# Ledger of designs, part 5: VHH binders against Malonyl-S-ACP:biotin-protein carboxyltransferase MADC (madC)

Target 1, 317 residues: Malonyl-S-ACP:biotin-protein carboxyltransferase MADC (madC), of Malonomonas rubra (o06926)
Amino acid sequence: AKWTELQDKSFLEATARERAVGIVDEGTFTEFCGPFDKIYSPHLPLMGEAIEYDDGLVAGVGKIGKKPIFVISQEGRFIGGSIGEVSGAKMVKTIQLASDLYEEMVSEKPDLPEEMRPAVVISFETGGVRLHEANAGLLAHAEVMDQIQNCRGRVPIISLIGSRVGCFGGMGFVAAATDVIIMSQFGRLGLTGPEVIEQEMGKDEFDASDRALVYRTTGGKHKYIIGDCNYLAADSIRSFRETTTAVLQKPMEEIETFRRIGSMEKIKEQIELVKLSVSLKPKDSMDVWAHAGNENPESLINMTLDEFLAQAKRLKA
Below, E stands for the ipSAE of ESMFold2; O stands for the ipSAE of OpenDDE; V2 stands for 0.75 times the mean of E and O plus 0.25 times the DockQ between their complexes.

## First folded at step 1 (VHH)

Design d53 (framework vhh_8dlx_2)
Fold by ESMFold2-Fast, scan of step 1:
Structure d53 (fold): chain B 317 residues (1-317), chain A 128 residues (1-128)
Amino acid sequence: as target 1 above (317 residues)
Amino acid sequence: EVQLVESGGGVVQPGRSLRLSCAASGFTFSSYYMHWVRQAPGKGLEWIGNIYYSGSTFYNPSLKSLVTISRDDSTNTLYLQMNSLRAEDTAIYYCAAGRSSLTDWYNLLKSPDAYDYWGKGTLVTVSS
């Protein structure tokens, strides 16, 4: 599809490759078909699903204006977006390449404008570790965290959460470690999948088949109100692209303040949220929304993005 | 003429450590990513890791706890330190060089031929 038509496509329904191509400037995305294409994981069977040569993770580089953007886009349609040996290595390598480019650029021209320095964008769509490669998948999570920490203060990393599968398991922790989290109302972010939540809480308390309940507890509106995402975007590639572009125009000093973890103030915010969970014992996200000062929480559920942002009240630490 | 010459291979007992070296010549070593790649008998190529001239390393996640890659740009030498060797580490170990310039990074990562130069390999047998 043409890039201009792709801009109007639902981010939720888009493929990983469509999200990657559409998030950067028209014609600038170059997909990485590097060393990992020649190096095989011995643990994956060569079945129909294994014909996916990208191992369920699209990686590449493009531009937004003059800024090089290294893109990682996970594909939930390939083994649920799970992270294995090859996909994990590609993710780590892509972040390392952004860091290495930063070093090369700054060493050659220390006064290079910030708007010309690299950034990383990660579109999450994963349930976590790939079980038949559990050791490699677990190590990949740790190595991704190492690369993210190495980039802090140098290369901004932006998380996009708006995919159908969402961002669960170990990758939820990875997203929290990035500088900025952008979600749509249909995006899902959590440490466990909805089915696991149902099993732990019991079906009478939480039914994973109730999509509205699931989206209310893991969805972008709830995460925005409790401070677990920084920005909300509408469900289109254009909205995610425009939000990402606006964020990247901010000075690095400001971008770093958006991190969910990193300062004493952020730690205090986390402690207050834990205290609230213990004292309030909410049955639904709407109980938390009411506590945040929203007089009619049910009305927020069906609001458009613009209406929601104009009316919604967030929790204050 | 470009040359990559691996050394340090041989027979080693399980649980021991081994250090491989790669002597590079004929290109600007300090401008390249340097890689270690291995091939066990009857298996495909397995990428071990790389190191940029800045000293930044990236490892295959399945091997990170077992290996360390380093380089000495003054002697154009790449190293692979392997600890706690196991029978499954028996393989031919190759030294390889990849592009490091901004333009070459885009082309290298898009190309199915990821490496510009390869050594002949050195055999490591973990036995007895």
Scores: ipSAE 0.000, ipTM 0.116, lowest interface PAE 20.9, mean pLDDT 75

Design d7 (framework vhh_8dlx_2; at its last look DockQ between E and O 0.01; V2 from the best seeds 0.00; counts 0 for: pae O 5.8 > 2, SAP .69 > .668, placed apart)
Fold by ESMFold2, look of step 2:
Structure d7 (fold): chain B 317 residues (1-317), chain A 124 residues (1-124)
Amino acid sequence: as target 1 above (317 residues)
Amino acid sequence: EVQLVESGGGVVQPGRSLRLSCAASGFTFSSYGMHWVRQAPGKGLEWIGNIYHSGRTFYNPSLKSLVTISRDDSTNTLYLQMNSLRAEDTAIYYCAKGTPLYEALTYGRSFDYWGKGTLVTVSS
């Protein structure tokens, strides 16, 4: 697809590759170990042991303005969106390369302009939990979180959550560790997928086929109100790109102030909210929105994004 | 003028170890990744591995258990430690300067300057 056409494409319906290409400036995306690199890769000297093709994750680098943007984009249509050894290694190496580039740039120019600071953008799409993760999968989650920690204060990491599958399971922990979380109102974020919640609690307690309930317990509007995500975007690649661009224009010092939302304390709070959401009816979820100061919380459910952003009040610290 | 001078080559018995050095000048050594490449008689170039300015290394998977790359930024020196040398390790070993990382990632040319090489011969 043409880059201009991608800008109007639904983020919810886009493939991982479309999301990755569309987030960065036209013509700037270079994919690491893409379909054409399967046997021989020009990136082998830089990727080392991690050079393998994997349809489940698109990784590469592009630009927004002068800023190098390392993109990691998960494909939920591949093996149900589960992260594996190869996908995990690609995530780790891509974040490492962003850090390496930052260090190269500051060694050359200690007063590096913020407009040239590299960043990482992760477009999550994983809805399944592995009942028993392989050792390699568990190591990959820990290694990704280690790399995110190593980037703090140096390389901003932006999470994008608006794809069809959402962001669940172990990658929910990873998203919480990043600096900024941008969701669409159709995005879903949680530690456990809706279908697993239904299996554990029974359909009468939590009906995963009830789309309104799912949106209120894991969805973007709820997460925005409770402060689990920093920004809402419309369901288009253009809106996610514009929101990402605006965030990345901020100085690193300011971006660091958003991290309290992605802290380990916030992760623990998410776990408790997911437990509560299993037993909550739609009315009970509205009690949280009312606590935030929304006098008619039910009226927010069907508002357009613009109306919602103009009226919705968020939980305050 | 970028200069890379390899040393430490020579004739070595099989099973022994050898450490090659590369003295770098003409650029800010500590800012760039460095590479080792070799060429056996009658063969093409074989990438051995690289080391970033941070000290992180990546290796050719076929060689990763046999070699170690390190750097000393205080002396502008790159090292290649080779262990348990075999006859097939006979080659000219080259030191190479990495291109700026963004360009390497986007254009696929990973290094821009080479030394003249040092010959390592593993004799019976």
Scores: ipSAE 0.411, ipTM 0.692, lowest interface PAE 1.7, mean pLDDT 78
Fold by ESMFold2-Fast, scan of step 1:
Structure d7 (fold): chain B 317 residues (1-317), chain A 124 residues (1-124)
Amino acid sequence: as target 1 above (317 residues)
Amino acid sequence: EVQLVESGGGVVQPGRSLRLSCAASGFTFSSYGMHWVRQAPGKGLEWIGNIYHSGRTFYNPSLKSLVTISRDDSTNTLYLQMNSLRAEDTAIYYCAKGTPLYEALTYGRSFDYWGKGTLVTVSS
């Protein structure tokens, strides 16, 4: 589709490829797939190593302004967006390419402006590990986490959660490990259990024998109020693109403060949310919203994004 | 003046190996990525691969098993090792100086200087 028309398309109803093409500047998205068949490409330094499989995951590179953006876009229409061997390897390699490019660029020009340094954007649409490839899928989750760790302080990684399938299972934990989570009200997110958190942080920082974090709903408004997502976007490719652009203009030090998992302070916040769930025993998400200071929580359900952002009180600001 | 001088071309029999060299001068060789590109008779330019200043290499997937790119920063020399040569590998081989990566990605300019090329003819 025309890029201008694509901007007004529902992010929820878009395909993985439409999300990837639309999140970056018009005409800049180059997908990592198929044989390298260009006579000559201005992007040769990056495009020499083709990622040749479309296994329900679109990967590529584009630009926002001068900033190279490595895009991973999961496709829920293909086996529920589940992660297998090929799609997992493709995700790992895409993040690795961004990290490798960062090292080469900064080595060549140490004073390279932030707006020219690479970033990663991941649009999630997955129910979790592909069962018939479970061992490979689990390994891919671990390898993605390794690549995210390798990018910390260097390459910002932004999670977009606005798909119908949402982001669940091990990929919920992966999203939490990225620097920033942007959701729409129609996005769905479920974090993984304490054992995965313990693995990333180490047992000394988080004991998996503690209870998992419990939420009444997986939706963007609830996740925003409880601090499980940093920003809300309207349900359009344009809104996700504009929010992503604004986030990427921030200094790296500021971006890192948004990370949900990755510090002792964030782990303490998660523990406090678990304690709240146990003590409050909410019957639905509105009970949590009331506890956060919203005097008429039912009114929040039907608010537009702008109305919600103007009025909603959060557990974590 | 930036100069790139390719050498090592000539006639070689099918199945044999050949190493091309590119002598660079007029710039700080160790600070830049370098590329190999070829053009077969009657065809367009085909990118072979590159080597960054760090030594990391990327190859055209169609050619990866046939070629190895290396560099010697102490002698300002770029190399292309070719193995199992076929008649279809007959081409003029060019050495090219890479632009800084931020320029390549931001402005779409991957090379700024090219050598004159060296002819490789694969015949029995």
Scores: ipSAE 0.122, ipTM 0.576, lowest interface PAE 5.9, mean pLDDT 79
Fold by OpenDDE, look of step 2:
Structure d7 (fold): chain B 317 residues (1-317), chain A 124 residues (1-124)
Amino acid sequence: as target 1 above (317 residues)
Amino acid sequence: EVQLVESGGGVVQPGRSLRLSCAASGFTFSSYGMHWVRQAPGKGLEWIGNIYHSGRTFYNPSLKSLVTISRDDSTNTLYLQMNSLRAEDTAIYYCAKGTPLYEALTYGRSFDYWGKGTLVTVSS
């Protein structure tokens, strides 16, 4: 699809590559290790599993204005977006390239304008580690997180979560470790996916088919209210791009304030959430929403994004 | 008021079995999961296992003793069967009320009420 057409495409329905190409300026995206390079999992064939020549992950570099944007985009259609050795390596190296470029740029121009600062954008669509490559996937998670930490104060890293699979498993940790999280109403973020919860605990404990429950637990609106998500975007590549662009116009020092971790204050905030659970004893997310100051929490569920952003109250630490 | 009362503790010889009970009141017992935890002298709290209201059980994989958790919803009683007890199993054993699954998953709080505990001493 043409870039202009991609802008109006649903972020939820888009492919990983469409998300990657559409999030940066038209004609600027260059893909690393694309399908034609045929770099795929060495493990999947041994186990008789299907392969993808990009191992289900799009990585590359583009621009938003003068800002180099290193893009990582997971493909949920390939084994649920699960990470293995190759896809993991692509993530790690892409982030590293951003870091390296930043160092190179500041060496040439120590007073590098903010508008030229490299950034990393990760579109998450994953259940975490693929079982077929569990050890490699685990290491990949760790390495990615190491790179994220290395980028602190230098290269902003933004999470985009609006894809069908959502962001679960170890990649939930990875997303949480980034500077800014942007979600749509249809995005989902958590540690354990609903299907896995149901499988482990039984349908009586958690019905994964209860879509309403799933979204109240892990969806964008809920995550926004409780502070796990910084921004909500509409379900379009355009909206995610615009939100990303707006965030990246901020100085690095301000971007860091959006982090969920990395300071004593953030730890204290999490402790307070635990205390809140003790006092509130919530049975549903709506109880938490009410506590946050939403007088009619149920009305938030089907509210349009614009209405929601205009009136929804967030938890205050 | 939620009340949990453990019983069945005492002094037992190594290799023996012991069954602990927990009498629950003040809440709809059948609607909640229940947990067993223990604290050995000079050690921190250790999670033993739990049983959900569905009857599904989960256990600490580090346990060397064979344990079985069961429940009787008709009598609001939780049980812990321990077999082949060793000296290292000496501890105060507590039953704890589980939180709703949503709360556990969202906020990481698995249980909210505890009993006073029952002492189990394994000694020759």
Scores: ipSAE 0.024, ipTM 0.279, lowest interface PAE 5.8, mean pLDDT 90
ESMFold2 (binder alone), look of step 2: mean pLDDT 80; pTM 0.808

Design e1 (framework vhh_enristomig)
Fold by ESMFold2-Fast, scan of step 1:
Structure e1 (fold): chain B 317 residues (1-317), chain A 124 residues (1-124)
Amino acid sequence: as target 1 above (317 residues)
Amino acid sequence: EVQLLESGGGEVQPGGSLRLSCAASGFTFSSYAISWYRQAPGKQREWVSTITSGGSTNYAESVKGRFTISRDNAKNTLYLQMSSLRAEDTAVYYCAAGSPEQLLRYLSGEYDYWGQGTLVTVKP
């Protein structure tokens, strides 16, 4: 069936809409804004780009079991996956709707069952703010952070990082502020210029070991070992859906324990830890994995997901 | 496989001009935003200029008014026309490509593909 084909599709190669539809229960996804209701950014013409009805972000609601799931799925194919005025506003409103629904549910049923608690799932595919919408995009990042903070202890927010573009710049800060980060080994998460330096060195050498090192610093295996992501999923919509479902079965109190960063200051501290890791020579960066307790860290690079999860030791769990 | 190959570097006098080229293969060139970066000996890599798939251009403050980035989609080639060259422009120049229209990511240097570089020396 079509659903089974969608579930088996590579998460990396999927469209934003396919990720959104596939993460929730079959037939339950309803997009908030249809094509004819989409708004384009008034600042887009300043870049000389065509005006689009799609702003590069799919937002809607679906279900996993009885749980309402508010889905935000970013699209890297629209203006480089950068967050602009319109897409930023859609993210803010979608998170706010989840919070509002939770308040309404609790006001009517103070003993709200955990299985009915709303949740937010964000599939990232963005390099950050849109330069041509600089102030509006930066404001949207701040507003998204405020909405995430407002949801803490109430509405769990899950980050999915497995897209082709990855999660970079300001949206890396946003992802770090969510309750749970799920990555595939092909996912990329970068927050600052130091990670760019690591990638540059590997690409210049064309050395398989250098390329593996560069991939490790932004990739899911490295982020898992250093504690920058909570779970690894295989590269399929099914694997991301199953991992997300398992996480959301946990009570809110337990989900909160997965959050590594509680404030913007802690995000800055994590950036400094990344800078520390990149200050090491390429050979010494393997020692980061060794410091986590892995006696033969190079053997982990080529392992399957299942082999990796069985053997890898984490620096910060 | 994706390949980027820079050319056009060389020695030039202060105030002179050079045109760099970057030949691209292995991907749909017209769909990508592509940038020029440079690295002087002992220094970090510095962003120089970006051109989006739609033709919009951005420049580092240090090169504004002196450098012009352009592209020829029919030839899968990126150009950097450099004029009024200064000693500070001495560097290895690289072209870089990432995902389509990743303007902010390109400006931050978060790329998937890099060339090997071409040396520009502005003689004192």
Scores: ipSAE 0.000, ipTM 0.104, lowest interface PAE 20.6, mean pLDDT 73

Design e13 (framework vhh_enristomig)
Fold by ESMFold2-Fast, scan of step 1:
Structure e13 (fold): chain B 317 residues (1-317), chain A 124 residues (1-124)
Amino acid sequence: as target 1 above (317 residues)
Amino acid sequence: EVQLLESGGGEVQPGGSLRLSCAASGFTFSSYAISWYRQAPGKQREWVSTITSGGSTNYAESVKGRFTISRDNAKNTLYLQMSSLRAEDTAVYYCATSRPYWEILSGTYKYDYWGQGTLVTVKP
């Protein structure tokens, strides 16, 4: 069906709905209707159609194997993927539903198999909050962070960054708080390690404004080399789906170790990377790649994904 | 509320046949895909076969050509016709329903709509 054609579509060029439908198993994606208080009905099936209100976000549930996957897919073609009151509420409720399902499952069977554990997948495509709804958008970011915290150790949350608009502003912090970040080389992530450290330790202890050029480069190859994303996928829905599937087959304890800040060791690694950027004072990202141990960093720019992954040397984090 | 009750298991010699049944209640049986799983001693539960609401069937490689899944919507019953049974088919056989997502969203859905199982023993 159309799903098999979607697998070969560029993730960058896909719509939010195409990314959502294609990331889960064929025929399993059901889009949530707005508002959320009307989603559940024991007397009426969900419509499974497009939401009535266009708010720049697709949310729903599907499956990968036996695993329920709650999908949030942001749409950059609607007001640059900005977060408003309605879209923010949908994100919050979608993550909360995954957490609620997990609690229901383990209340009946405490030894819930990993392959049946719910998960959340967020495809980011946002330049920030909607200006006319800025306060509501900022509140939504905080509420999303609360739901992510509620999921830690219970429901894995995977970030996909490969859209044209990328992931910037407050949503960069949200992405950093998820368990795993998967980017394509065309993905753009505005959040850096220093900003994540500042958020966790507080500005009085660490001021992210001290970052050097190394943290200003937003592309997937650079983020991979400096440890700001966990995996690189090719620019296709298939590649993102396969990478997501492989990650979700891992035990929850292993998935938790992939977070930007999951332990004091991770925090120390990020602090060392900041110290490196200040000390090195790089003029070009090539200087950083050379410092990571790449003898001919210029050659990495034009490599295919497979060549890059085979040859590129990474900073510790 | 959802109840699944397997029957038809027993002892059989290699090469023999058995027909398992799963009686379902508490949901609109005809609207759901429904599957057979099995668990052999000391092994994890494994998928055996699925039949969709429309009647399409799929099988695990190990049983394809030997087992046939079918359903009778008028009787709310799922069947598994097993032939050419082997020692490796010895297991407790379970039927299970695919979950509708509105039940998941209600917070009232219970983990695993599984029956109690029916034991199939292939004795040499």
Scores: ipSAE 0.000, ipTM 0.117, lowest interface PAE 17.2, mean pLDDT 74

Design e17 (framework vhh_enristomig)
Fold by ESMFold2-Fast, scan of step 1:
Structure e17 (fold): chain B 317 residues (1-317), chain A 123 residues (1-123)
Amino acid sequence: as target 1 above (317 residues)
Amino acid sequence: EVQLLESGGGEVQPGGSLRLSCAASGFTFSIYYISWYRQAPGKQREWVSTITSRGSTNYAESVKGRFTISRDNAKNTLYLQMSSLRAEDTAVYYCATKVYQWGSTFYYEYDYWGQGTLVTVKP
């Protein structure tokens, strides 16, 4: 049962294509433009050669039930998942296609049921802008943000963060602008990669070599407690698929309330979190977890997902 | 608080040279990446060059070999030395940086831009 094996696969360890194929219904994923002869393989470098994905991004369309799902899945195996000209253009065009389909469908049937309207799912695996293509990469980030804003109230956009590389740099802002963020406890979300944070803030404040610190401050448990991710999923394609499916069953009005950026109320919430960071000066996430009402925050670090969700107290932003 | 102020723009003939400066204040300049961007009339803003806190440099393909970015941390100043100027280099040049709040627990990036300085390369 290849499908069952795919569903049970670690989301963290999966390839971009495996995430894309597995997040939608079996057999429904169609890739828009695939790398026919340029498939990245971890085995090839050991044999003296390397073949890379066309641009480090898989884009296509599939279905969940009757709902068309436009999928963008970033590939960390290609230049750390960084965004360049071609990959950026693919993201922009994929979101635009979802918006165009929405407009066509609703124009034909204004009362079209929610479960038949398109949605976008983005699986992030990126350290940010590809520096040698910085002009095109920065433009792409701005254009992706514009497309996301154009979709508000029309096409829900769901972020999945559970990959090995995580979601950093400008793509952290992109994820925050989507309607819903789903993370695993092993997922990482931040505005800048740990090494850049260490370089700019100094090791006394943040040591990038401390994996526990990195995962505590950028990881799913912390992001859940502070409200920077809406849902936690277990580390499997199945769990991400099931969580995504459940979210997409909700009315658009409800989905919009999950956005971290997108309204004056959300801006005020971000300002309050900034004020808290200035006044509290936390050394790591445990100081914030204590502030949220967790009496033994250290115990949360090693809890299973089920234990954590049953016991953890969240901040009100 | 955080301020970036460009200077050094002006009129120059094709093939000429010009040095832009960006005076930074309100943050610890030496630890941040600082970039130059430009915007020609009727076009979108485009990235020109970046210098890291440790002095590593990167350039847009259109200016590589002609422009040199540098920084003086003692003076809190960023420079862009422009040579072999062309008509297509005519633009308002902007200094830009991202200022960070502590760590990743409440990590927030604030984008800051200067007011710009006009460079006109006369045909």
Scores: ipSAE 0.000, ipTM 0.106, lowest interface PAE 19.9, mean pLDDT 76

